# Designs tried in a protein design chat: VH-VL binders against Probable septum site-determining protein MinC (minC). Part 7

Target 1, 220 residues: Probable septum site-determining protein MinC (minC), of Prochlorococcus marinus subsp. pastoris (q7v2x8)
Amino acid sequence: MKLILRGIANEFIKSFSFKNFEIDQNFFDKLITKEAPAAANLITENEKINSYELAKLKLILEKHFIKLSNIYSNNRETVLSGKSLKINSTFLKIKDLENQLPLDPSYLKKDILHKGTVRSGDRISSNGDLFIIGDVNPGAIISANNNVYVWGKLFGIAFAGKNGNKNASVASLYLNPLQLRICEIVAIGPKEKPKGQHPEIAILEDNKIIIKPYFLNQNL

## First folded at step 2 (VH-VL)

Design N5 (from N1 with heavy chain D100S Y101G G102W D103Y Y104E W105D G106Y M107F V109Y, light chain G28D W32Y; framework fv_nezutatug)
Fold by ESMFold2-Fast, scan of step 2:
Structure N5 (fold): chain C 220 residues (1-220), chain A 120 residues (1-120), chain B 107 residues (1-107)
Amino acid sequence: as target 1 above (220 residues)
Amino acid sequence: QVQLQESGPGLVKPSQTLSLTCTVSGYSISSGYYWGWIRQHPGKGLEWIGSIYHSGSTYYNPSLKSLVTISADTSKNQFSLKLSSVTAADTAVYYCARESGWYEDYFDYWGQGTTVTVSS
Amino acid sequence: DIQMTQSPSSVSASVGDRVTITCRASQDISSYLAWYQQKPGKAPEPLIYAASSLQSGVPSRFSGSGSGTDFTLTISSLQPEDFATYYCQQANSFPYTFGQGTKLEIK
């Protein structure tokens, strides 16, 4: 069993898995407090879930201002249970649960590793850390919910911590971006190229983006 | 009338890649359905290898996942199987088949089968 | 993986006999079970899908029943052309798995 939560303004997806059908009000309260998702999709494989159990889940989600919008299941009785509660419910085979739901695979994968140059006009986004082995050219935009690491030269726009992680960073072997963003804080790149080529890391300190030398150590 | 026909070499050397192609006639693979490969070892039962949808979505038997690639060529109305690093254990009759969609999930049309022997 | 077990592994029967073949899944597969007939030297041909639905063109003497984990294929009056090996297949989850087969010999 898996819940996929959707945000209101900018589509931010959080996903959860159930090992058993258990309601955890404390977990939902802690997890969604600042990110305010508005809707959830429930995906089940072989689980037979009755109307009573679905009604409990629906109520827990509604207490956190989340609408249980769709149910997708490989179990026909679970689909009937959802329909009895007036929830849009669709039977799908297990292969179709993976293939036909309009899910961006990058939302389900936390970290992304990209090998090659990111060219002008390209956009790469990660739900976790983003690792680029290559250069990021002017006109390219790269972003991550956590850290951005460019093992190459960064000339484009890099956005780290896009979902509010103030501990996020942007590191590169040659840090000369058009623009850096960490959470809501923006820094515009320097007019002149850095003197010397050495790895640097950008971090948030006192609500300012600070650039420091990047230390390569086994304990980093 | 839907017809499937396997083609490829009957003999493959150990450690090499087996390549088989299924040509479909009487139906366009881009019109739907999953298209799959099933094999049968001498004197044994049937083993599902994998299936493909014309968009490129593939599902492989986990026991073969690292060794198998299935691809589709909608312009030729064909789909193909590549099985890498073959051994004598891969000697079998290989079938291509159409997988009934959605609610039914069975193989409703089969090719005649092609015998593949892995030997020097 | 879901294991499919067929019984018997072989059966010898006379023309006109009623033959029953069973198939058991190691997990609940609802009604996602198909039966195939394979004649010597030929590809398998579908007989039954969705546990009990007869494939177009298949004689009415073939029938399927069952749900969950226990399934049966019945031939009500065996004919000479029914000499074959019969296989069940589940399609509830990947990987798709087949039974080991039941060889039917007509004497």
Scores: ipSAE 0.000, ipTM 0.407, lowest interface PAE 19.8, mean pLDDT 78

Design N6 (framework fv_nezutatug)
Fold by ESMFold2-Fast, scan of step 2:
Structure N6 (fold): chain C 220 residues (1-220), chain A 124 residues (1-124), chain B 107 residues (1-107)
Amino acid sequence: as target 1 above (220 residues)
Amino acid sequence: QVQLQESGPGLVKPSQTLSLTCTVSGYSISSGYYWGWIRQHPGKGLEWIGSIYHSGSTYYNPSLKSLVTISADTSKNQFSLKLSSVTAADTAVYYCARVEYSSSWYDYYGMDVWGQGTTVTVSS
Amino acid sequence: DIQMTQSPSSVSASVGDRVTITCRASQGISSWLAWYQQKPGKAPEPLIYAASSLQSGVPSRFSGSGSGTDFTLTISSLQPEDFATYYCQQANSFPYTFGQGTKLEIK
């Protein structure tokens, strides 16, 4: 089976299979650090997936802010499983399933400048740098192939260097994210909120995410 | 409860490659810590060999330079040490450990879980 | 590389004694220091992290203090199970380095 993942600037395909209900955490860690999708379509060919298996997949995707939006299958039982979970599920013949695969994009967007609050459930992805003028609330995901700059408060999830750029950074006027990622390195937010509202930057050094104050303040 | 266990040959001939595996139970090595190897010679105390993050990123002790390779197999929940061109000086007890989180945002945990250690003797 | 030097190399003490072990770093390491206890034939066990934070499950008679280059491990009232070798370790930078150890033995 195949997951078609989509975001603002990219759409891509990931192939996988259920192995006794084992879903590799590394699979999803790579997806969200590299690609930052917001929605997924599931395409299955000649495979029977019950509602329990499908609910497990849905839950894992939702933990990463990915909505399982549509299911396309040539297996009637899989379609019924999807409908039972209130997912838009469509029965298609094999030739029509192939039409659901992503097309090669003819152009790429690089930097993105967003003005305004990024709210819970929102997702913004950039193929270059991402600039946010506003706050990023808990439940929001922002990502960039290069740097992420938040001219505001960061409370959500931020991914920089999602295509492997280890020189990427995440900077904010108030850096208190639920999660930071630079390339494949993950930092879960601080155990207590930062004292004072000082601008900070997160960079990758010695394969560890280092947080530095904007003014080289020793209090952090 | 997280447990680590070393395994591998206890006897290695000089100039050969020492190979050890650490099996982790009760925790997935994909869940954010670095995983590493430490050895202990009676006269030298403890020496950090190197560490790996599950993505394949590694840090090695420069004193061991090109002689050391650490790898991870997330499907088996294991990580391994290879030390090439061994000599009698590599005779030691080898420990695997959960080293540290990948972020400076947390209090440093140190090496909070260790294996029991395995004795490796390099002798002809 | 950051060199870690412990003092003393060995100390003899009796049950109930207050024992202090010192660790000195060759350069500033802030609070990035851990302490370990190793009993004969056993792996090291963590005692203290971040210079002064007690590891979960470790008795409160153990405490750590210090910052920068000078650090101390204190056992306020020595128990029979505390006779062991103690090591400090810096985590400020790679390569991580350990002190040479302090052997705590019974008088």
Scores: ipSAE 0.005, ipTM 0.450, lowest interface PAE 10.4, mean pLDDT 79

Design N7 (framework fv_nezutatug)
Fold by ESMFold2-Fast, scan of step 2:
Structure N7 (fold): chain C 220 residues (1-220), chain A 122 residues (1-122), chain B 107 residues (1-107)
Amino acid sequence: as target 1 above (220 residues)
Amino acid sequence: QVQLQESGPGLVKPSQTLSLTCTVSGYSISSGYYWGWIRQHPGKGLEWIGSIYHSGSTYYNPSLKSLVTISADTSKNQFSLKLSSVTAADTAVYYCARDFTEWLYDYGMDVWGQGTTVTVSS
Amino acid sequence: DIQMTQSPSSVSASVGDRVTITCRASQGISSWLAWYQQKPGKAPEPLIYAASSLQSGVPSRFSGSGSGTDFTLTISSLQPEDFATYYCQQYDSYPYTFGQGTKLEIK
């Protein structure tokens, strides 16, 4: 089964199953959209999903401000389970289920350039590099499959290399984040506030996040 | 630096409503995090009561759901717990906490108040 | 509800010892587990999140491991300030549940 997640900036497809749902659960921690609640459509083929499993998924999505809006399934019992939870649920043949998936890969933006302050509660995600011209405030979350560049101050949470790219980096004119993540490695903000407004870059070395001055560590 | 402080009456009579407030300083409750209440009975372990997001979305422990209400007041940077029809079994130390169990935050309950003792007695 | 069971309920140890505390969930919780330290009369202090990630300011002698149903908290070289009660908490499923606690006492 597939979960189609729609936000303001991005659209994501997540494949999962309830038998290993706990392994995939951290996907929700990686999903980032603008502050308005995202919508989600659940698409299943002939799997039978009971009301307990659907209720658990609904609660997890709602905790991330994602509304489980529609269920499309070729299993009538799954449709009944969805209806019992007051979720719009529709029985569809397998071929018609494909029409619920994004047809054009261009729906998924590769690189994103955002101009303006990313405010507390805002979420921005990129499938490539993410460029922010502005400040990222505490309570904001930004993420990218590749690099994150903040041409401003970074006080929020930044996640680079979401798809397993260990060469990804996070750079900012003032790097003082609540949390940094590169690939699977997490670092809580610096113990000391940055001295002055010097550009810095965070990279992954020996399985830990290292912060270096940008001008003394230029990429060629 | 984030600091949480519980306040409310230390003594509540049986059948009355227990009301506690958590005041948050150094951080805005509208910054996209959940805020929770946890209690600890004398000499026993910890029990999660519920959590609230600043928008008003709440999640309660089902064992307490009909008795508990959590609310948030963004203008005062506070959130509150009301527990109705209390009995001696509700005697506990009550903690408020920042709930980072969701989303990219995944730190668990990362900041706690110092706790306030509530005794339910006639 | 997911039941969290800690073992042992209490353990006596000396400064410098390696101490291990285990926590078992009644069903799979992936890595959605936190560890807390509580000293008498004090609020719980967070130690570990996401099963194995160290909270800011927590000494490196603390480490967590495990996934699914079986989790371990290890203190590699016990210090005097480490004598406390330790709790695990799952945050995979509502309601969130805590273990019964493991009391670490001086020998």
Scores: ipSAE 0.000, ipTM 0.427, lowest interface PAE 16.8, mean pLDDT 78

Design N8 (framework fv_nezutatug)
Fold by ESMFold2-Fast, scan of step 2:
Structure N8 (fold): chain C 220 residues (1-220), chain A 121 residues (1-121), chain B 107 residues (1-107)
Amino acid sequence: as target 1 above (220 residues)
Amino acid sequence: QVQLQESGPGLVKPSQTLSLTCTVSGYSISSGYYWGWIRQHPGKGLEWIGSIYHSGSTYYNPSLKSLVTISADTSKNQFSLKLSSVTAADTAVYYCARDYSYDYIWGMDVWGQGTTVTVSS
Amino acid sequence: DIQMTQSPSSVSASVGDRVTITCRASQDISSYLAWYQQKPGKAPEPLIYAASSLQSGVPSRFSGSGSGTDFTLTISSLQPEDFATYYCQQANSFPYTFGQGTKLEIK
């Protein structure tokens, strides 16, 4: 399930569940400004969401000046739940959910800056570069279409170059990820911790992820 | 300080409509929150009747079998309860409250003083 | 409907005692639970929201805990003004439902 925000924020909320409600205020503070009006579309596949769960989501969004405008789902019960709340709700087949819903790229936020620890269970995705000021704990997943920069320790899972950008990189002050991915190439974290705490960068060379020291300037 | 005050007739005849109004001061109803009605039968516990958001969105207790209507008047900063076809079983103290039931704040945080309604011929 | 059951239905205690009241939901309500205090002839006063968060102005001797189906309200050192009826309320699903109440009486 995806929540697409337009007008002030450009992020897909992935893998959240109304049964185990996990949307927090800090997430909204990162993506939206509280005074600007915006609209949101909810896209869900086979998940059944009842009218009570949808009403709570609608309330949270309205509190932040966001209108839940449309629901698109391959689940007829979810569509009925939306209609009961007078939200424009449409049943679509899975293949049509993305193909028939035009996304305006101008609404997409290219880069994301996140301040604070990314904890187990947290997910952050960027359509450009992703900058983290803080640690990324085991169980956290961070991803970007371009580069991932962690101004802190990276212990979780990091994906760079999600859209096929082979020039993408992952850099951290302490690079010890559980899993690292650049494009389609995956590297599982080292069996032994890195020696020392100098910044390192992971890049893709000859279809292999290479980790090397990150020097911003060489005197030559 | 936010204050809620119930008003309406204290005596209603069987089969008639019970009508109550809640006047809100110190806060604009259109600034957020749901606004709800709760009742308490003599010597018994609390029963939620329903809640309204200023946009017109309402939620009612199904046990009231379509007898309930809650409406909001943002120009007067009021919201109202109508309960049709009342019986002696509807005799209770009626409270209005601010419904905080969203996000991580779940419950009713500001209550009116309550008004007693007796259903009797 | 989600049924909320409080235990005990009444409790007798003395000033200075630690009092514990429990609330059990018939199904998982996560942390969507509030606690209220009601004195005779008065409206309920909110004490706790989101299972464990203290309402502004409520004395620190009150605390809440629990998640899922089992919840507890604790008064660490009972004061004379604490003798009242206490109610839990779930807000996980409609209709919102309250426990039957726990009456706290002087011993």
Scores: ipSAE 0.000, ipTM 0.410, lowest interface PAE 19.4, mean pLDDT 77

Design N9 (framework fv_nezutatug)
Fold by ESMFold2-Fast, scan of step 2:
Structure N9 (fold): chain C 220 residues (1-220), chain A 123 residues (1-123), chain B 107 residues (1-107)
Amino acid sequence: as target 1 above (220 residues)
Amino acid sequence: QVQLQESGPGLVKPSQTLSLTCTVSGYSISSGYYWGWIRQHPGKGLEWIGSIYHSGSTYYNPSLKSLVTISADTSKNQFSLKLSSVTAADTAVYYCARGDTYYYDSWGYFDYWGQGTTVTVSS
Amino acid sequence: DIQMTQSPSSVSASVGDRVTITCRASQGISSWLAWYQQKPGKAPEPLIYAASSLQSGVPSRFSGSGSGTDFTLTISSLQPEDFATYYCQQANSFPYTFGQGTKLEIK
């Protein structure tokens, strides 16, 4: 079963726990939030999903600002469940379900540019690099599969290399995060707060997060 | 701690618009949760009117959808209800409340409530 | 819309009694049910979420059970402060809907 999200950034999620309707909170932490509800398409092959299970998924998505807009399935009972909830539901043969999926894996490597303050409670995620032009306040969570760049002050939680990219980095004009993560390595905020507003970059070196001044490469 | 307080006129004339404001303290409404309105008619049960997600998205009871507008003013840490074309049937105690969205098992659970404000629709 | 029906509409009990209040949903809501207590002239207070999880600070004499369409709130040994109206609420789908209430009165 696959859930395809449409919003500020289109994203494709290939795996989703559905049997007991258990959803990892990290699932939503990876999504880009926006002012208007995002849309989702649910694609299933031969899985039978009853109306109550589907209603639960619908409610879960709606609580996270996502509308379950379409269901495509090669299971007639699943289609009937969707129709009973007034969700556009279409019975398709398995070969035709592929037409509902992104064909290009590069579709998943989308860099995001966000302009404005990321406030407490906000979460922004990118499947490529994430660029923020603005401050990231305490209580905000930003993440990227590759690099995170904050053209402003970083006080919240930043997560780079979330899909295992150990070469990922986090850079900011004022790097003072509550928590910093690169791949599986986590660091609690820096020992010494930045003395001035000069750019710094955090990188993985020998499985340890190292913070260095970010000097423009003027002569090298 | 987290506190919610309703304010607005206690008396509204038929056909006019009812406007209520909820002031939140101890938590920033832009930080999370659904912020909702629930009313209770005299001697009756509770009716959910609608909720606003911290991002600004609104969800309304279909029975009231064409008449209800919920909005937020994050600079004042307030959210508001406007109910248009009121009738005597809209006489009720109006509550604002916070609905959980963070933990799966507490979603849609209203964990903090205002004290309620009585609204009478009469000429 | 999902209709929530509570039974009984009212119950008379004495301090120390075990009291059971039931709530039925018109369609399956899994465990997405909450219980609230309301005293006259006061706002509802949260008691239970996810059918059986007790709100912090609520006495252990309160418990909830059930899943799907049938749910129960139990007060194992009624205290004077427990005389109130109790409401169930489903959070399975919009619109959220409440039961009509069960009034617990002193016998």
Scores: ipSAE 0.000, ipTM 0.410, lowest interface PAE 19.9, mean pLDDT 78

Design R0 (framework fv_recaticimab)
Fold by ESMFold2-Fast, scan of step 2:
Structure R0 (fold): chain C 220 residues (1-220), chain A 120 residues (1-120), chain B 112 residues (1-112)
Amino acid sequence: as target 1 above (220 residues)
Amino acid sequence: QVQLVQSGAEVKKPGASVKVSCKASGYTFTGYYMHWVRQAPGQGLEWMGYINPNSGGTKYHQNFKDRVTMTRDTSISTAYMELSRLRSDDTAVYYCARDYYDSSGYFDYWGQGTTVTVSS
Amino acid sequence: DIVMSQSPSSLSASVGDRVTITCKSSQSVLYSSNNKNYLAWYQQKPGKSPKLLIYWASTRESGVPDRFSGSGSGTDFTLTISSLQPEDFATYYCQQYYSTPTFGQGTKLEIK
């Protein structure tokens, strides 16, 4: 049984058995629930899942702003359970179920915290958010499927939203990179160098990378 | 920057097959589902199905599932829709459209459309 | 499938008019837990692809003029154009994405 979590940002795969679902709830606790609501597809082989069990899964996903959108199963009773809850449910043979999985079944969201300077020639890549406590020197490359946060100076290349997340951002205490990338949008560094060391964030808006102050307009 | 460019117009005889392409650029091709929607002359929009470009997984509308095949080639960021056993009422403009949210999402970018004419 | 019904099928109006287009779903497209309506609106001009105007029933897509607004919840939805411009004469479609995508039949907005 696999649960494919898909939002506007990333596609994630979570392998589990229904009996073990509760033990993996901390996985959902790591999701950013205030992002646009994610969707989930459930893929089961021969497992029989009744409507009560599916409703329970639906409630857990609902708590995290995730909609259970599709069920693909080689068990007709599981398909009927899904349809009874008004979830789009499709019967597929085992071989066809494999086509509903991501190309890399090991692809999972994993945030990375790196402490220390990222030097010229170094490369750091994250499948989730990347948080750097240190400077990123010219000639270094850092990348993340989601956000890139540099608690230091960014002089190298930063790539956020590698897996299609248009809401990804790059933030730094001193944002002066050689190159910024968000999704497939490539931007040359800032038109003018920052005057002084003030936190800034780069975001994607209308297919253009926009830079603005980070945490400078106070809210509570 | 996001752009979906479709193949050119096709004229086919009843019983033939047609294969329409949709080349994506300006975003991560495998990060978004690709749907196909058609529109007969003077008619509304009709959803045909989708493909997950990452896995190759597909879902087709019941009206098309015995005649349609959706595929993709990730090396060239291109999606394909093949419709077989064409009938005159398959004459339509065929669109590819990107799913912003997921397989049950709304479509933020559309291809320019491919006109398919089925006549004897 | 959720069936989407639009009214009217066609509407004649003049530049400067306030225009209202209605969309009704056969089942609720409101997801009660997040209080979001899975409903979008598109504009299609002759010979062109549809263009996204509104999503989540009332959120305006980037670049869409503020004269366009969406409202409604559950099964009844409205697209309003507060002051028609010449470029607004087009066909408008609603679409639900609560389940497998389905479109309304379209409303053709014609010059009077």
Scores: ipSAE 0.000, ipTM 0.455, lowest interface PAE 16.5, mean pLDDT 79

Design R1 (framework fv_recaticimab)
Fold by ESMFold2-Fast, scan of step 2:
Structure R1 (fold): chain C 220 residues (1-220), chain A 119 residues (1-119), chain B 112 residues (1-112)
Amino acid sequence: as target 1 above (220 residues)
Amino acid sequence: QVQLVQSGAEVKKPGASVKVSCKASGYTFTGYYMHWVRQAPGQGLEWMGYINPNSGGTNYAQNFKDRVTMTRDTSISTAYMELSRLRSDDTAVYYCAREGDWFGEFDYWGQGTTVTVSS
Amino acid sequence: DIVMSQSPSSLSASVGDRVTITCKSSQSVLYSSNNKNYLAWYQQKPGKSPKLLIYWASTRESGVPDRFSGSGSGTDFTLTISSLQPEDFATYYCQQYYSTPTFGQGTKLEIK
């Protein structure tokens, strides 16, 4: 069971069950200071939620300026409970429930493996590590909360550590990006193009993006 | 007719644990939250926490979080409250109370279980 | 936590009197979206469990005599007994259920 919280600038996902339901006071303290109210979508698979439990969740959320806007469930009785409370409620098969999650949920998909060229205008984002088997062309943007690995040539923009991970890295067989980002630090592409055909890795050291050759036995 | 029937009086020594039961009848046990409220002699009412009998989910008051455990057995429509590491100031009448249809009022109460903690 | 304060702590009255008990919350228990006050009143007789009298600040529970009435909104609430009967000598508690439940300290109604 997942509660997806939507605000103007951000989306948050909270995974919970009624057995282990707990409201994070710190999380809600941040929301209650917002001028615009937040909205929430509830996604359940086969869980049966009665109207009393659902009404209680609705009230708790509304007391914190969050409107329970939609319910998506593979349980018909849960859908009926939502409809009885005048909440927009939709029955969906389990395979279709994933389509109701945000494009980049921070709690579910960790790593992404993409095979093929990432072309100009394409964007690929991962909540864990991102692995590309192929080239990333100029005008493409790839990003990850952790590391970005390109088993191919990187000519586009790469963003690693986008959620604040300063230990994140960008590695490629041919590292010649238009722009590199690690956390909040931005580096415009390398001043000199790679002279050899060897892998390189970009890392954050002393608030600077440093590019080094990537050898398998570097820690020896 | 809704009834909540609690277990009998208990006398415990400091450091012991007590487990109070509350047997529900006359309604769908899993449809209503069950709360626990205590009252020390001559004092007011103090909320301890609740259990959702459908899910088994619990929420405890801050003063009791490290010592209280609330459980239920849906096959016999019974809720339980266990309080550990008893102190003399835990001497009180312990009540179970059903949360009613209006999302927080307590419409039915058990008769109370007197717990005395003394050497 | 929302703190509930009752006054007076005790009150002496005679049969037939009009009795007023006050309850104050440290923050509003009025929910704007449904315009309801999440406030209940209970009666407790010596040796007995509490009995629900009023919910939504002013709605009488089924079977409660019409001499009992609740009023108020937001942070200030009153329980009134219009013509006190012998069976009404008891301790009365207010309770908020806007957030985690909390009770007032109680008002003991004694015979004069």
Scores: ipSAE 0.000, ipTM 0.417, lowest interface PAE 17.4, mean pLDDT 80

Design R2 (framework fv_recaticimab)
Fold by ESMFold2-Fast, scan of step 2:
Structure R2 (fold): chain C 220 residues (1-220), chain A 121 residues (1-121), chain B 112 residues (1-112)
Amino acid sequence: as target 1 above (220 residues)
Amino acid sequence: QVQLVQSGAEVKKPGASVKVSCKASGYTFTGYYMHWVRQAPGQGLEWMGYINPNSGGTNYAQNFKDRVTMTRDTSISTAYMELSRLRSDDTAVYYCARDLYDFWSGYMDVWGQGTTVTVSS
Amino acid sequence: DIVMSQSPSSLSASVGDRVTITCKSSQSVLYSSNNKNYLAWYQQKPGKSPKLLIYWASTRESGVPDRFSGSGSGTDFTLTISSLQPEDFATYYCQQYYSTPTFGQGTKLEIK
């Protein structure tokens, strides 16, 4: 059983018990931000959780401003319990449940470096940072849990911070995307094309995507 | 029975401040965000901000950031919205509203009855 | 901020009519990770506070009559009233909650 927080950051939590409902109060206090409430995903392998137990977990999380948003389980009774509480609940086989967990750096490469043009219809996804050396054409989609860096022209769709990282950014030598997304915030491409080919970076400030020039020797 | 009960109508002069209260009952006050929304006569709804009653953390709309302060008193399950340096175009009905199902998003399922604030000389 | 645009600004109809109100966001309010549209609809009668009708673009709030339905995804949304009743004459607002909340300007539904 694993609890992954969304909205602020996706964090993997192994320290939890349904039977005792003994939750580390200090752990939850550290995860709560004064800026916004958080959402959580629950992933269970072989656990049978009834509606009463799940309702108790939901209530404890809500007390800490954490919404239990999604349940993924290979146990059909657990999925039914979630659905009975109006929680988005999905049955998945064990092999597919592993894909809902955050990547363990010891087992998988987080960052991806792609060399070459990303053409219309191509899709590249990274569980860390994504580095593209080349152009991203209209109709291409690139995404990363952290930052997206395009050492070339960006004309397609770029999605950074897809795992809830609000500090994620999208940078390109020529930033003219069809669509930018950072976490849950979306920006449609610029009203006017950038004048000249100079590096720009898109970041999330005050829940808005802000695009600004990036200069190597820029003073604060 | 979930209810939000707001303070009574206020008449203020330009330059004054107004503080509106919103008393919650029938639910766990600290478990839900509280939003403030205003509506000028004959106009639409305008979001002003919200407060997290547990932490006291706030998020204000850009147009109000320099003039609005949102607070709460958990001992009496009451949220407050104070708007300073009032102008005639601040004449409006001010609503408090609860965020129920998505604590990170902000749709509002329960609304106070509204507090009319009139700013006139 | 995400700008919400409603059309029409006003609409005249008769009891029993099917009416549709549209709402367009300046950018997508669909969150790809949970495949949910962060869009709500409210009803406001004269002198009363707004009442939640629809959330997640198409989920009807408890106690709201089934003649009210929401549809759409991404940037284009519709509120439909299948058979208008006398108590439905009101102003309707859409609201996005994908970022800091913003409301449409409202659509006033008035008797013909």
Scores: ipSAE 0.000, ipTM 0.415, lowest interface PAE 19.6, mean pLDDT 78

